# Designs tried in a protein design chat: VH-VL binders against StAR-related lipid transfer protein 4 (Stard4). Part 32

Target 1, 199 residues: StAR-related lipid transfer protein 4 (Stard4), of Mus musculus (Mouse) (q99jv5)
Amino acid sequence: ASISTKLQNTLIQYHSIKEDEWRVAKKVKDVTVWRKPSEEFNGYLYKAQGVMDDVVNNVIDHIRPGPWRLDWDRLMTSLDVLEHFEENCCVMRYTTAGQLLNIISPREFVDFSYTVGYEEGLLSCGVSVEWSETRPEFVRGYNHPCGWFCVPLKDSPSQSLLTGYIQTDLRGMIPQSAVDTAMASTLANFYSDLRKGLR
Short names: E, the ipSAE of ESMFold2; O, the ipSAE of OpenDDE; V2, 0.75 times the mean of E and O plus 0.25 times the DockQ between their complexes.

## First folded at step 21 (VH-VL; framework fv_nezutatug)

Design z3 (from y3 with heavy chain H54Y; at its last look DockQ between E and O 0.87; V2 from the best seeds 0.82)
Fold by ESMFold2, look of step 21:
Structure z3 (fold): chain C 199 residues (1-199), chain A 122 residues (1-122), chain B 107 residues (1-107)
Amino acid sequence: as target 1 above (199 residues)
Amino acid sequence: QVQLQESGPGLVKPSQTLSLTCTVSGYSISSGYYWGWIRQHPGKGLEWIGSIYYSGNTYYNPSLKSLVTISADTSKNQFSLKLSSVTAADTAVYYCAREVDEYDIEGYMDVWGQGTTVTVSS
Amino acid sequence: DIQMTQSPSSVSASVGDRVTITCRASQDIYSYLAWYQQKPGKAPEPLIYAASTLQSGVPSRFSGSGSGTDFTLTISSLQPEDFATYYCQQSWHTPYTFGQGTKLEIK
């Protein structure tokens, strides 16, 4: 409960960061990705934003832990709910495919996930937790506080504005240029792949 | 072998709508990739117009966005370009192309049509 | 928009020569760069993607290098069929943008 409140408050604070603190990292297919130095680790906090052609509930249902995520997310290779607390929160374990011809080898994350109302829409947020079980085929990464805000688009009730805040420590020995490429491109591809999945 | 072929009128009058169709053979447009339009002005470089995923997701060059519509017809294995309110500046060779949609290498055109010349003249 | 600038605008060379063409991006595009060859009256054809990977069927005399903002296309031993205009293209941002072209003429 207190974990969820701290996580929610942190994401709301990220959502209040002023525009002049962000630098554009990538702008492709109607998605803008920005970044700024992270205060959590030696890396970047990424912000992504784009319009989705669907209503908030369906957009967030495709992002939060659930049956639809693996249908559309080409990077995510598995998703397991390890502990279920309430309708809107759980601990989940997911894995990602290798990137850049395995310069970034497959990763594993164990995250607390929490979904809650925010203004006229939803916030689905998460943070990695300590989990002792490891598997040799994956590098255990760490997500610092992250999440997705989704609100109705003012002039189009069938559309939503989706804004994400992501700060992932991929761990391991990865060249910085590969990290920078992977983070920005993964966020941009997240949007285009989600759009295909929403149909 | 994948082949793309443009078709449509070669002469269009100012203020009219330019309409082109790309017919794809050897690959189903519903099987993946983005499908795009690029034009080349006389003696000038290439300009990306926009791309479509077969299910209807479209992306346009912002310089043309209010004037351009790209659509797909999976039953005919075709995709189309409409450019409204044309002027002499829209005179160009128009190419359709297949846009790669693979992580880490996306956004280049791996197959091109032969091109069709469109002249905008009174 | 990301501006792509090619150099030189044209080059005249003999069969057997080594030819180098450069492409410069106005901002970091990492390795999101492709090279195309266009012969007169024909559509562009892909040569190289991801800055350095040869498209299937492209002769090994072609090579690409670079990352970030500076890229090169090299033809190690020029052949008569290499007479064409060469374009680079970035795909890090939309709109995708192309260099203005480099015309390669065989002496």
Scores: ipSAE 0.827, ipTM 0.916, lowest interface PAE 0.8, mean pLDDT 92
Fold by OpenDDE, look of step 21:
Structure z3 (fold): chain C 199 residues (1-199), chain A 122 residues (1-122), chain B 107 residues (1-107)
Amino acid sequence: as target 1 above (199 residues)
Amino acid sequence: QVQLQESGPGLVKPSQTLSLTCTVSGYSISSGYYWGWIRQHPGKGLEWIGSIYYSGNTYYNPSLKSLVTISADTSKNQFSLKLSSVTAADTAVYYCAREVDEYDIEGYMDVWGQGTTVTVSS
Amino acid sequence: DIQMTQSPSSVSASVGDRVTITCRASQDIYSYLAWYQQKPGKAPEPLIYAASTLQSGVPSRFSGSGSGTDFTLTISSLQPEDFATYYCQQSWHTPYTFGQGTKLEIK
């Protein structure tokens, strides 16, 4: 409960950051990705935004831990729920494929995941937690507070505005330029893949 | 072997709608990739018009968005381009192409049609 | 839009020569750069993608390098069939944009 409350508040704060504090990192296929220096680690906080042609509940169901995420997200190679608490709250472990022609090796994440109502939509957020079990074939990454806001469009209830805040420490020995490229590209592809998945 | 072939009228009158179809063989458009249109005005460079995914998701060059419609017919393994209200500026060789859709290397065209010349003239 | 500027616009060379063509992006496109070869009356054909990865079937005398804003296409030893127009293309932002082209002519 303490984690979920803190996480929600943090994301709401990110969502209130003024537009002029963001710099465009990538703009492709009807998604824009911005970035600003993170206050959580020596890296960037990314903001991504795009319109989805589906209702909020279905969009979030495809994003949140569940059977659907692996079907459309090409970056995610595995997803396991390690602990389940109340509805919409769990600890998940997932792995990612290599990126940038394998300059970035596969990563593993263990995240606390929490989905809650936000305005007329939903907020699905997460943060990495400590997990003792290690798998040597993966580098353990770390997600600082991150999440996805999804709200219905005022003029089109069948569509949703999806806004993401991501600040991932990939860890390992990776050039910063590679990290920057990977993060921006990943977020753009996330929207593209999600749109394909929603059909 | 993947092959793309453009088809449509080579002559269009001003203010009319240019309509082209790209037929794909050797690969199902439903299997993936984006499918794009590129044009080349005489003596000029290449201009990306837009792309479509077989699901119907389309992306257009903002400079042409209001005038362009791209559609896909998976049953025929074809995708089409419509450009309305054409002018002499739309005279060009039009190419259809397969746009790569993979992490890290997305956005380049790995297979092209032969191209079809469209002239806008009275 | 991202502007792509190639240099030179034209170059004359002889068979066996080393030829270098440059492409500059108006902003950082990282490694999202492709090179195409176009012969008269033909469609462009991909040579290089991801700035430095050779397209399947392309001779090894072609190579690409660069990242960020500055990129180069190199032909180590020019062959008769290499005389054509070359284009760079960025795929970092939509709309995708091409360079104005570099015409490689026989000296």
Scores: ipSAE 0.795, ipTM 0.924, lowest interface PAE 0.7, mean pLDDT 95
ESMFold2 (binder alone), look of step 21: mean pLDDT 92; pTM 0.944

